# VH-VL binders against Probable complex I intermediate-associated protein 30: the designs that were tried, part 25

Target 1, 227 residues: Probable complex I intermediate-associated protein 30, of Arabidopsis thaliana (Mouse-ear cress) (q9lqi7)
Amino acid sequence: MSRFRSLLQASVNATKKALTWNVEEWVPPAEKHIFKFHSKEDLKKWHLYSDSEYGGLSSASLEIPDKGDGSDCTGVFSGNLSVDLSEGSKWNISRSGFCGMRSKKFDGFIDLDGYDAIALRIRGDGRCYISTIYTENWVNSPGQSEDNSWQAFVFAPKDSWYTAKIPLARYLPTWRGNVIDVEMEMNPGRVLGMSLSVNAEGGAVGAKSGAGDFRVEIDWIKALRLP
Key: E = the ipSAE of ESMFold2; O = the ipSAE of OpenDDE; V2 = 0.75 times the mean of E and O plus 0.25 times the DockQ between their complexes.

## First folded at step 13 (VH-VL; framework fv_ifinatamab)

Design h6 (from f3 with heavy chain Y54W S106T I112V; at its last look DockQ between E and O 0.57; V2 from the best seeds 0.00; counts 0 for: pae E 2.1 > 2)
Fold by ESMFold2, look of step 13:
Structure h6 (fold): chain C 227 residues (1-227), chain A 123 residues (1-123), chain B 106 residues (1-106)
Amino acid sequence: as target 1 above (227 residues)
Amino acid sequence: QVQLVQSGAEVKKPGSSVKVSCKASGYTFDHYYMHWVRQAPGQGLEWMGYINPWSGGTKYNEKFKGRVTITADESTSTAYMELSSLRSEDTAVYYCARDLYYDWGTYPAFDVWGQGTLVTVSS
Amino acid sequence: EIVLTQSPATLSLSPGERATLSCRASSSVSYMHWYQQKPGQAPRPLIYDASNRFTGIPARFSGSGSGTDFTLTISSLEPEDFAVYYCQQYSSYPLTFGQGTKVEIK
């Protein structure tokens, strides 16, 4: 009978509303800001590094341009990649030609449970960059504290603003710059810090690679919950 | 000029603790792991553990059964190693050593060593 | 835990002679390093990753080997080379050193 159907529909609708309300209240926001690159204070959260610490000749900077460029007020990560070594170097670098920027460790950690991807808003030079996430281990040995690193390529299209969305699942576990061939899952609930780096070796067919200048503008880094 | 300068020699009684310092200069302190290695008189080298000064993450040689605590203070560029429940066999020279490795770079190796700190444990 | 066994325990040689020091690992090692230590001094880095000299290390020092068998060679001993030499693996924790080979004057 049609009366029973209307009663069933009303019950289903009430249940849907209750479920929708409960889910909405407990679901984290669709976006979470992690870093902004809009002021000198924002840039103080980052340390630069390069192969110059090991006798290489690469150089890097992270700056907010002194002159405005329209409405854009963004951090510029730039420099020069060199595969050459300084004279009298104490080390033979097996992986020369790199620069990077690593965040200061977060006070405690950032919880990215419930998020699916990292998004970077960038305007690049056509190179591939490497995004690194540092996390605590899922399980620590008694009396010890451990952390892990996870890396993914980020293509930075030339001269166009682009939002790179990198699924957390695409990040591979690494140790000392090498991908680890083991089954491990990232602990997204305890993120300790992040880095963005670039090397002369490159990372993708068709992307700019090799020694020379690099430049990428960065607006922000966020975590996203994908549909 | 990269250098690691350690605290002076110490004499301790069994059951007490010792804390040895290692002050770094000439490089960016939290870019390198810091290891501790000891050497008993007339004996070889024994790895104790490390700290990543950036994260505070540590790894210890299980032989010491939790008696070792390694810490770092970025503001003073100083690493510390504390060994508790001292025994006579803990008499040794204790060294700090810088690990060259970065996320992207050369092979892991100890490229710079401190001068050593003699810790003598006697009743 | 990877155990490193160095042989011989002592090499007694004269200046100008060739020294050959062996280091054997209980399982395969990806990163093997060599250090020199003189009495009262901290270890001095010599060779990293089996065969690469640290900058400033004279050409008479060379390293070779892979897997479980590694060798340090000093082609022509000089007076400053009489010391104890340690191999060290950086392939698995805990990091371990060999017990040392003492190179002394005959």
Scores: ipSAE 0.536, ipTM 0.754, lowest interface PAE 2.1, mean pLDDT 84
Fold by OpenDDE, look of step 13:
Structure h6 (fold): chain C 227 residues (1-227), chain A 123 residues (1-123), chain B 106 residues (1-106)
Amino acid sequence: as target 1 above (227 residues)
Amino acid sequence: QVQLVQSGAEVKKPGSSVKVSCKASGYTFDHYYMHWVRQAPGQGLEWMGYINPWSGGTKYNEKFKGRVTITADESTSTAYMELSSLRSEDTAVYYCARDLYYDWGTYPAFDVWGQGTLVTVSS
Amino acid sequence: EIVLTQSPATLSLSPGERATLSCRASSSVSYMHWYQQKPGQAPRPLIYDASNRFTGIPARFSGSGSGTDFTLTISSLEPEDFAVYYCQQYSSYPLTFGQGTKVEIK
């Protein structure tokens, strides 16, 4: 009678080992690099836009200045905001005085699931800039590849490097630059691209606003998990 | 000069597909949505859908029940509209029209139109 | 969908007369635009956001309205103004046009 009991116990122990699916909860890294601005190749990932396309007179550039001192070069987004309009141009804007840089479309999607914030390492001019995240619409347009835009303000302190951290939850849904009153949630798992823009109207109390020159140096853009 | 130039007229049989092209010039192609609008003979205008050439994102009029596909080629600054399972009722002039896509104070109006492409569906 | 109803369907007037075209929406509209179309041509943009003229549009064209009621006015008709006019909403999808008002010579 004794021999049969031993064989049954061996089989039960073997089956228990297999089901430890170590669901190693793939915890995303604390930081995810999204963009660098250290080379001309990095800058090729971006294109510029301004109100000049619509009859405005604002202009922008994105360059890496040659410092000649061997120091790490960073990208500089700069230009001039004009609230004036060109004569004879078709305008499709209500206001002039804005410039922006937008990333080229990603090959696929940037997955920001599991991250809490976007961080920008910047040295600014005291203006408030607008960070935009573009995502694929998955809630309101099932089966269609409609895009959504989400915007948040980012203050760029004058003459000092600053890491601006923008919680994803602070991004508001926008349409054509206006915040829209919709019950919509961001799909951070399907980010198509990003933009950084500036306008003459400003965005934060105490920030520099109005027409004139703007300048912001950018080191990198990352996604962060907040503790 | 900003212009949209469409492909030539098409004659198609019922059940077939047609693909109309719209070549953009004089502006940055991926800064504007490209819409498609059709007009049956003697009728009004009907919106079909749009594409964001930058992202490839599309929105369609559900009336077409998945028969319409809009694509864009950034390298050639050309948008395409393909309509499948053609019917006699699809006989129309098809227009492409641009709409500015920026996230600042823009008005979503069709400021530039293609010259139109006549598609005739006949047995 | 938002249905746009234009009235009248046909407006017969003489050169120099005032034309008033109505566009009524079935729901409130955030963006209303007007287009002119002549026979055998693509639509031409006239008015954007209810009341703004596109560049090159003569001052005799004006738009007004909000919510559900919009109006295009031609203060004094010129011979080249005899055409079909369409209103278009960009408030919700699908985007829709009115059925058009034909302004014809009396």
Scores: ipSAE 0.830, ipTM 0.888, lowest interface PAE 0.8, mean pLDDT 90
ESMFold2 (binder alone), look of step 13: mean pLDDT 92; pTM 0.948

## First folded at step 14 (VH-VL; framework fv_ifinatamab)

Design j1 (from h6 with light chain D49E; at its last look DockQ between E and O 0.41; V2 from the best seeds 0.64)
Fold by ESMFold2, look of step 14:
Structure j1 (fold): chain C 227 residues (1-227), chain A 123 residues (1-123), chain B 106 residues (1-106)
Amino acid sequence: as target 1 above (227 residues)
Amino acid sequence: QVQLVQSGAEVKKPGSSVKVSCKASGYTFDHYYMHWVRQAPGQGLEWMGYINPWSGGTKYNEKFKGRVTITADESTSTAYMELSSLRSEDTAVYYCARDLYYDWGTYPAFDVWGQGTLVTVSS
Amino acid sequence: EIVLTQSPATLSLSPGERATLSCRASSSVSYMHWYQQKPGQAPRPLIYEASNRFTGIPARFSGSGSGTDFTLTISSLEPEDFAVYYCQQYSSYPLTFGQGTKVEIK
């Protein structure tokens, strides 16, 4: 008698779970996790770069601080921006004083169709950083698979955790760090990778700019779907 | 330190294909575009196309896009150029050349070249 | 595509003389480069973005120009400077090269 009621409740719970699962399959989740910065293993998905590859003197690192603290499992992107060049270097690059971290290319691509923005959970130094998304084109020439880069500024407030929400529409097409004057649509369904960078030339009014140290802590990077 | 070392000379029959390799060393392979440029005997230089080794993305000179395929193998730091349906006018030295690839901070230029690979198309 | 026309086709000069090489583009070029090539060798980078020397290029090499007209100057020819020189544009695909100017011993 009472055993029968327990059996009925178990059946209801199983049905409810199945129905919930079907709803989630039809509509994209409100958030899609892209990167975590919670362990040294997570950091292996990233390559660092700087102007030192071209005779510059900037330096960068990406580390999980060795604190043994579960409440502080975040990546730290830090280093020094220098506008100076190595003695004897004659390679005069279009910009100097830059550092960045670029993800390894995804195996294939990730699909952000149905999402509106990129969100970064960061604790910064008051500088502006540059978020870059790499995509395939909407249409490729036969026998080719071309790609594009898209950039937006992200302000990293000093000493406080902040979730920077950057609408996908705010990302502009770029080539070699310059916004290009072309009518192109980002292909959010075929994202190949991402990067985060900083340069001495950056720094809108009120933001820290110029040569010197930089530091931003990163918790995660996600895509968001808004109501 | 930075070097591009290409595969050896080849003699090919008309109608066949050739695949030339270019092994990179001394730098991070997927940070730079790899271009291919050819030079017929006594002639100037002709750009064929490039690959972005990071993404696998390519772009070809329209004159060759139906016959040229450029690939890269990140695990061996090697780029390849394959030219199909060979004709005598494809007899040339084929060069690979490194270009900068960052989303900002550089001017596009070929700063390092391979030694060249002579491909002779004759029966 | 952008056509690059170099002149003269051949310069016959002696060591110590000044060489002036011209490259004219069929339309405006933002990224113009120069290369040196000796027989049996790969092109050697000389000048990027019209006027900047690559690492290790001697000061006697200089470049100038903008828009459609570009010049490479060798202020005092050394024996090792006798070679073919190519201009190259990286402003529009397909990338193109000039046909070359041969600098040879008189």
Scores: ipSAE 0.593, ipTM 0.770, lowest interface PAE 1.7, mean pLDDT 83
Fold by OpenDDE, look of step 15:
Parts: C-alpha cells; structure tokens; sequence
Structure j1 (fold): chain C 227 residues (1-227), chain A 123 residues (1-123), chain B 106 residues (1-106)
C-alpha cells in the first residue's frame, strides 16, 4: 500500500513547479522616452500643419534657436494664430486660428502599455495646447486598421519650465477635433504617433487665448508610470 | 494646382485583379485621407474605402471586404486601390478623392477628385 | 447603413427656372454634402455641411436642411447646370450617396 502514495506525491510536486511560470512580469521602466527636441535631426521627426491648408492664415515653425549662452538647445514650436481667411480659399471655413505639429509615423508602434501618463517638459506662453495621441483601432474594427485620435489639454505656463503630466485616462476620443460620445477604449500598445496643437479658441479658463503669436519650448516627451 | 491623376483604363478577365493608381500633387499628401469611389455605367456612386497615408490606416466598405486593398506611397504621393476576384459587376469608373484630415476645424467632404479610371471586366 | 433617397429622380426644367432637389436620409445626418456630375466627368463638390458653398460655386446654388431632410436649390438654372446631382452623408460608415437627381432641359 505504501508505494502508490509516494508516486502520487511526486507527480503533484512536479506539476506545481511547472505552473510557477515565473512570468517575470516584464515591468516596463518607470519612464519611457518618446521624443527629444535637442537637434535638427529630432525636429525632422515632426511635420507642421495649419489652417492655411484650407483657407486660414495661421503659420507655424519648429526650430532650435541658437542660444548664444551655451545653454542646452531645445525645440521651439511657435507661430501666429490668425482668425482671418485668405481670399480665394476653397473652403468658406467658420473656424480659423489653428496650428499643429505631428510626428512622423513610427516604424511600428509605440507601446505605452504599462504606462499611466504622458509627460511633456515645456516652457510656454500661458496658452493651453492640445496633446493628441493617435492609435490603431483593431478592436472596434476587426480586420481594418482605422486610426483613432485621443486629445487632452495641456497648459503651458509662461516663461517657466514645467513638466506637464497627462494621465492617459484624461485623453478623450475625438473625431476631427471634436469629442465623440463613443464606447471606445484607447489601445496604448498601438500608438501610431502624437501631435501638439494650438488654436485661438483656447482650452482652459484663465489661459491665454485668441489670435496672435504663440510659443512653446519643448525639451522632451515621455511616458510615465505613476506611483 | 491641386490635382489627382489616375492611371489609365483597364480591361480584365473575371477572377483577375486590378490595381488603379492615384497620384497626388499640389498639396501635402499625408494631410488628407484618400478615398475610393466607384460608379457603374449609368449608376450612382459607391464608396469603397479610404486610407490615411500618414499612418497607413484603412477603412473599407464591408461590401468589398476581402477583395479591396488600399495602399499609399508617401515617397511618390501615390495611392493605390487593388480589387481582386473581379466580376462583371465590378465594371465601373473608379475615382480617388481626397478628404482633409486634421485634429481641428476640418470638414469631412471630398473636395478634389481624380479624373476616374474605367475598369472593364469581360470574358 | 444610412440610405439617402433623392427626389425627384428626374427634374425637367427650362433655363431661368428654379430647381428644388430633395435628399432624405433613413437616419439623422450631421454631415451632408452635394456634388454635381456632368456626363463623362468626375463629381464636382458644390455644397458641404448642408449649406456651405465651395469657393467658385455660383450664388444661385444653395443648400439647406438638418436631421433627415436636406434640400439643394438652384434659384435660376443656367445651361451649364443641367447635370446629375448627388447628396452624400459623412456621418456614419459606410459612407453613402443618394441615387442622384437628373436635372435636364425641358
């Protein structure tokens, strides 16, 4: 009778060891660098757009100014927001005063799984900017690679370096710049790109708004795991 | 001047595939969606799908699902529509049309069209 | 899908007369557009978002409507206006067009 009990215990112990798949939960680092704005090469990763493509008169630039003081060079997104319309525009647009910068398509996807927020190190002009994340929507459109856009406001304080932290949960689904009421979740593992934009209508109470010059200096953009 | 120039007419056998090109000029190619619309002889307009040239993202009319593939080459500012398993009912003029895509202040309309490409499917 | 029904199918009028074209949607539409197509040509955009004329479109063309009922009006027909007109919705996928209204010379 004694020999049969020993074999059963050996089998149970072997199965317990096999199920401890030490899934070393690949814990992503606390910070993931996404973009830097320290060189002309870094800036080539971005494209500018404005309402001038559809009848507006707004303009933007992205450059690294030569700081004669030897300080670290950062990118400057700047320009002018105009609410005026060009003569002969194909579109009789009702809204003008808009500029943005959008990243080039990534080679693949940025994986933000395991991260809680986007962080921007910026020095602004007191305006509110719009951060946009673009993701692939394979969940809601099986077999199709439809893009989704997610937007959140980011305040850029005047003349002071500020690290803006935007929780991913604060990004709202948008279509053509409008928040849409859809039951959709962001797929952070399939980020296609990002944009930073500004418009004359403004975004936050107390922020600078309206037509005129805008300027924001950008050091970096990161993904963060929040404690 | 903003233009969309499509490839020439095609004659195809049933069961074969056709690939139509649409070359864009006069604007920033990756700022606009490129749509494909077809029109059978004497019939109305039928939307097939679009591509975002920036991301490569596509959306298709389910009616064509599995048979239509839309691609884009940013280096040449050219969009392509490939339709496989051709049938006689696929005989139509195929159009590309652009739609501005921005994250603010845009209107979802087809403001510029290609000249069209006749695809004839015959035995 | 949203079905767009245009009426009438054919409208026979003389130059100088007023043309009224209807487009009815099977469900509410936020973005309705109108296109003109002449024989052997690609569609030409006329009106976007129900009532806005594209640049270069004559003032005799006007659009109105909301929800499910939309109208294109040509106040005084010119010889070049005889064509087929299509409404198109961009509110939901798949994108759809009306079957068209042919405006022809009486």
Amino acid sequence: as target 1 above (227 residues)
Amino acid sequence: QVQLVQSGAEVKKPGSSVKVSCKASGYTFDHYYMHWVRQAPGQGLEWMGYINPWSGGTKYNEKFKGRVTITADESTSTAYMELSSLRSEDTAVYYCARDLYYDWGTYPAFDVWGQGTLVTVSS
Amino acid sequence: EIVLTQSPATLSLSPGERATLSCRASSSVSYMHWYQQKPGQAPRPLIYEASNRFTGIPARFSGSGSGTDFTLTISSLEPEDFAVYYCQQYSSYPLTFGQGTKVEIK
Scores: ipSAE 0.849, ipTM 0.895, lowest interface PAE 0.7, mean pLDDT 91
ESMFold2 (binder alone), look of step 14: mean pLDDT 92; pTM 0.944
OpenDDE, look of step 14: ipSAE 0.828; ipTM 0.890
ESMFold2, look of step 15: ipSAE 0.575; ipTM 0.766
ESMFold2 (binder alone), look of step 15: mean pLDDT 91; pTM 0.939

Design j2 (from j1 with heavy chain Y107L; at its last look DockQ between E and O 0.34; V2 from the best seeds 0.00; counts 0 for: pae E 2.3 > 2)
Fold by OpenDDE, look of step 14:
Structure j2 (fold): chain C 227 residues (1-227), chain A 123 residues (1-123), chain B 106 residues (1-106)
Amino acid sequence: as target 1 above (227 residues)
Amino acid sequence: QVQLVQSGAEVKKPGSSVKVSCKASGYTFDHYYMHWVRQAPGQGLEWMGYINPWSGGTKYNEKFKGRVTITADESTSTAYMELSSLRSEDTAVYYCARDLYYDWGTLPAFDVWGQGTLVTVSS
Amino acid sequence: EIVLTQSPATLSLSPGERATLSCRASSSVSYMHWYQQKPGQAPRPLIYEASNRFTGIPARFSGSGSGTDFTLTISSLEPEDFAVYYCQQYSSYPLTFGQGTKVEIK
């Protein structure tokens, strides 16, 4: 009778050892670099767009100015917002006066899982800009590789470097620049790209708005874990 | 000039597949969604799906039950629509059409269409 | 799926007459567009967002409506206006078209 008990105990002990997967909770780094704006090569990762594509007159540029003073070179997103339409425009659009820069699609996905916020180091003109995250949300569209956009406002103070931190939870689902009331969740693990845009309508009380020149210097964009 | 130029007419057997191309010119290809719409002879218009050439994201009309695949090649500014398991009912003119998609102020309308591609499915 | 029902199916009129085309949606639509199609041609955009004419569209074309009821009006038909007209919604997927209204010469 005694021999059978010993074999059962040996099997239970072997199974206990295997499940201590030290899930070393891979704590992601406190900061993840996403974009820098220090070279012409960095800028090639971005494309410009404006309302000029459908009859607007707004224009934008992305460049690294030669400061000549040996100071660190940063990217400058600048241009002019016009609420006017070109003659012969195909579109009688109600919303003119916007420009943006959108990243090229990432090779794969940027994984923002484990991060709490997007941070931008910027020196602005007192305008409010729009940060957009593009994600592939399979959860929301099973079997279809649909992309979604999420937007949040970012204020760019005038003449001072500022690190804007935008919690991921502040990004709202949008469709064609409008916040939509949908039961959708961001899939931060599948970020396709990002954009920074500005429009003449503004976004925050007290911020500069309206048609005219805009300018923001950008040092970098990172994901952050917040304490 | 903005133009969408589609591939030529196709004659296919039932059960086979067809791939139609749509070459875009005169605009930034990845700034617009590319839609596919078909029209059976003497019938109305039926939306099939779209692709975002920038992301590769697609959305399909579930009516086609996975038989349709839309792809895009940014290097050639060309969108493709492949329809598999062809049936006689798939005989139609297939159109590509663009739709501007940006973060702000864009109108969800098909402002430019291809000339259409006739696909005939016959035994 | 939002079903768009156009009426009438066929509208027989003479040049110079007023054409009124209806498009009714099974549910509320935020973005309704109108297209014209002539035989052997691709659809041509006419009206976007219910009431806005695309550039190059004659003033005799007008659109109106909201919610579930939309109308395309041709104030005075020209010979080139005899075609099929489709309404299209872009409010929900799948995108859908009406079955079309044929405007033909009487």
Scores: ipSAE 0.813, ipTM 0.886, lowest interface PAE 0.8, mean pLDDT 91
Fold by ESMFold2, look of step 14:
Structure j2 (fold): chain C 227 residues (1-227), chain A 123 residues (1-123), chain B 106 residues (1-106)
Amino acid sequence: as target 1 above (227 residues)
Amino acid sequence: QVQLVQSGAEVKKPGSSVKVSCKASGYTFDHYYMHWVRQAPGQGLEWMGYINPWSGGTKYNEKFKGRVTITADESTSTAYMELSSLRSEDTAVYYCARDLYYDWGTLPAFDVWGQGTLVTVSS
Amino acid sequence: EIVLTQSPATLSLSPGERATLSCRASSSVSYMHWYQQKPGQAPRPLIYEASNRFTGIPARFSGSGSGTDFTLTISSLEPEDFAVYYCQQYSSYPLTFGQGTKVEIK
């Protein structure tokens, strides 16, 4: 089955568990900036990737447009999703048609303990994107430092600025690209980095899907404490 | 082209340590996990552990816990495996291998292997 | 830990014959791969996800199976196919390999 379908089916159970958290034991500021997308220097915090690394033909860019109307000097993640393979490809790829951007690893950790959600201010193309949070596990084995990944959908409405608020509880644990059936909780105090990705096969009901151009403007990413 | 080039063969005495290097080229080093696998003479393959060069995160086979340390240096695109308190049973060829797994869009598999480094432990 | 048991340990055949190699897992495996290894060389990737050939692998190599039972088939052995073959699981840590099947000239 599709990984988007798996994420949708599992989200309800994760939300129910997380709602028992008592946030009032510690109260952080209402918002915490994680990333801004307002300058070329801001964009240097990100690495791009695509299926072209495996013989696919998808392409991606992340840039600040030179010519806005002065209202929206924001980062633009854009490109083309192709399900085609280059001639002589080394691989018989079953997962072609994807692009993404992953942050450089934070110096240390970003501490989101006491925050409830990730917020992204975006202006998109009607596609669903995948938000990923990377964390260290709750308990390290002696001599080992293990990584965890957590994923959630982000719908990017066409041509409208939208603040997507994604409860941390809706991020599902994943291993090697698959949602896992393991009872575990994210360690929000040990965030290593984040990514945003898109693929040709993904999307919620009613979202744009398939090969072709993609484009999403991003103003910022923040952590929120919800009331 | 994608290549993994390992350091040369080593002869070590029992009780010492060895550090094998694996220099990567032809791809973005911190996008892919690097694994270490060893093979004793006439025997099969044994997974030792990995490093994620992006995070520095590691995972080790419990069999080697306490004796193996895997590190990476992004600036030189080089991974290292250090095995301490060497015994004669540690005589083997040590391989590095690139894991294709990176993120949602990739497949967990070893697609590129280093040429191997023979480590001989004898007095 | 998932234990992979390969059989037979040694398969003695002539060129042109069909080779059938088995790999049995102690629990279900979703990522099963196959490698070929010749003396003095690193393992060569053959098959990924049980049945897909890596590019450049001849069509005489095929893989099948799911769950706990997996098979590598060489439809008509060529002289260069006499080697050791390993199955490998990537479904849970620690990652494990089978003990190998040696395919040798009868």
Scores: ipSAE 0.534, ipTM 0.761, lowest interface PAE 2.3, mean pLDDT 83
ESMFold2 (binder alone), look of step 14: mean pLDDT 92; pTM 0.943

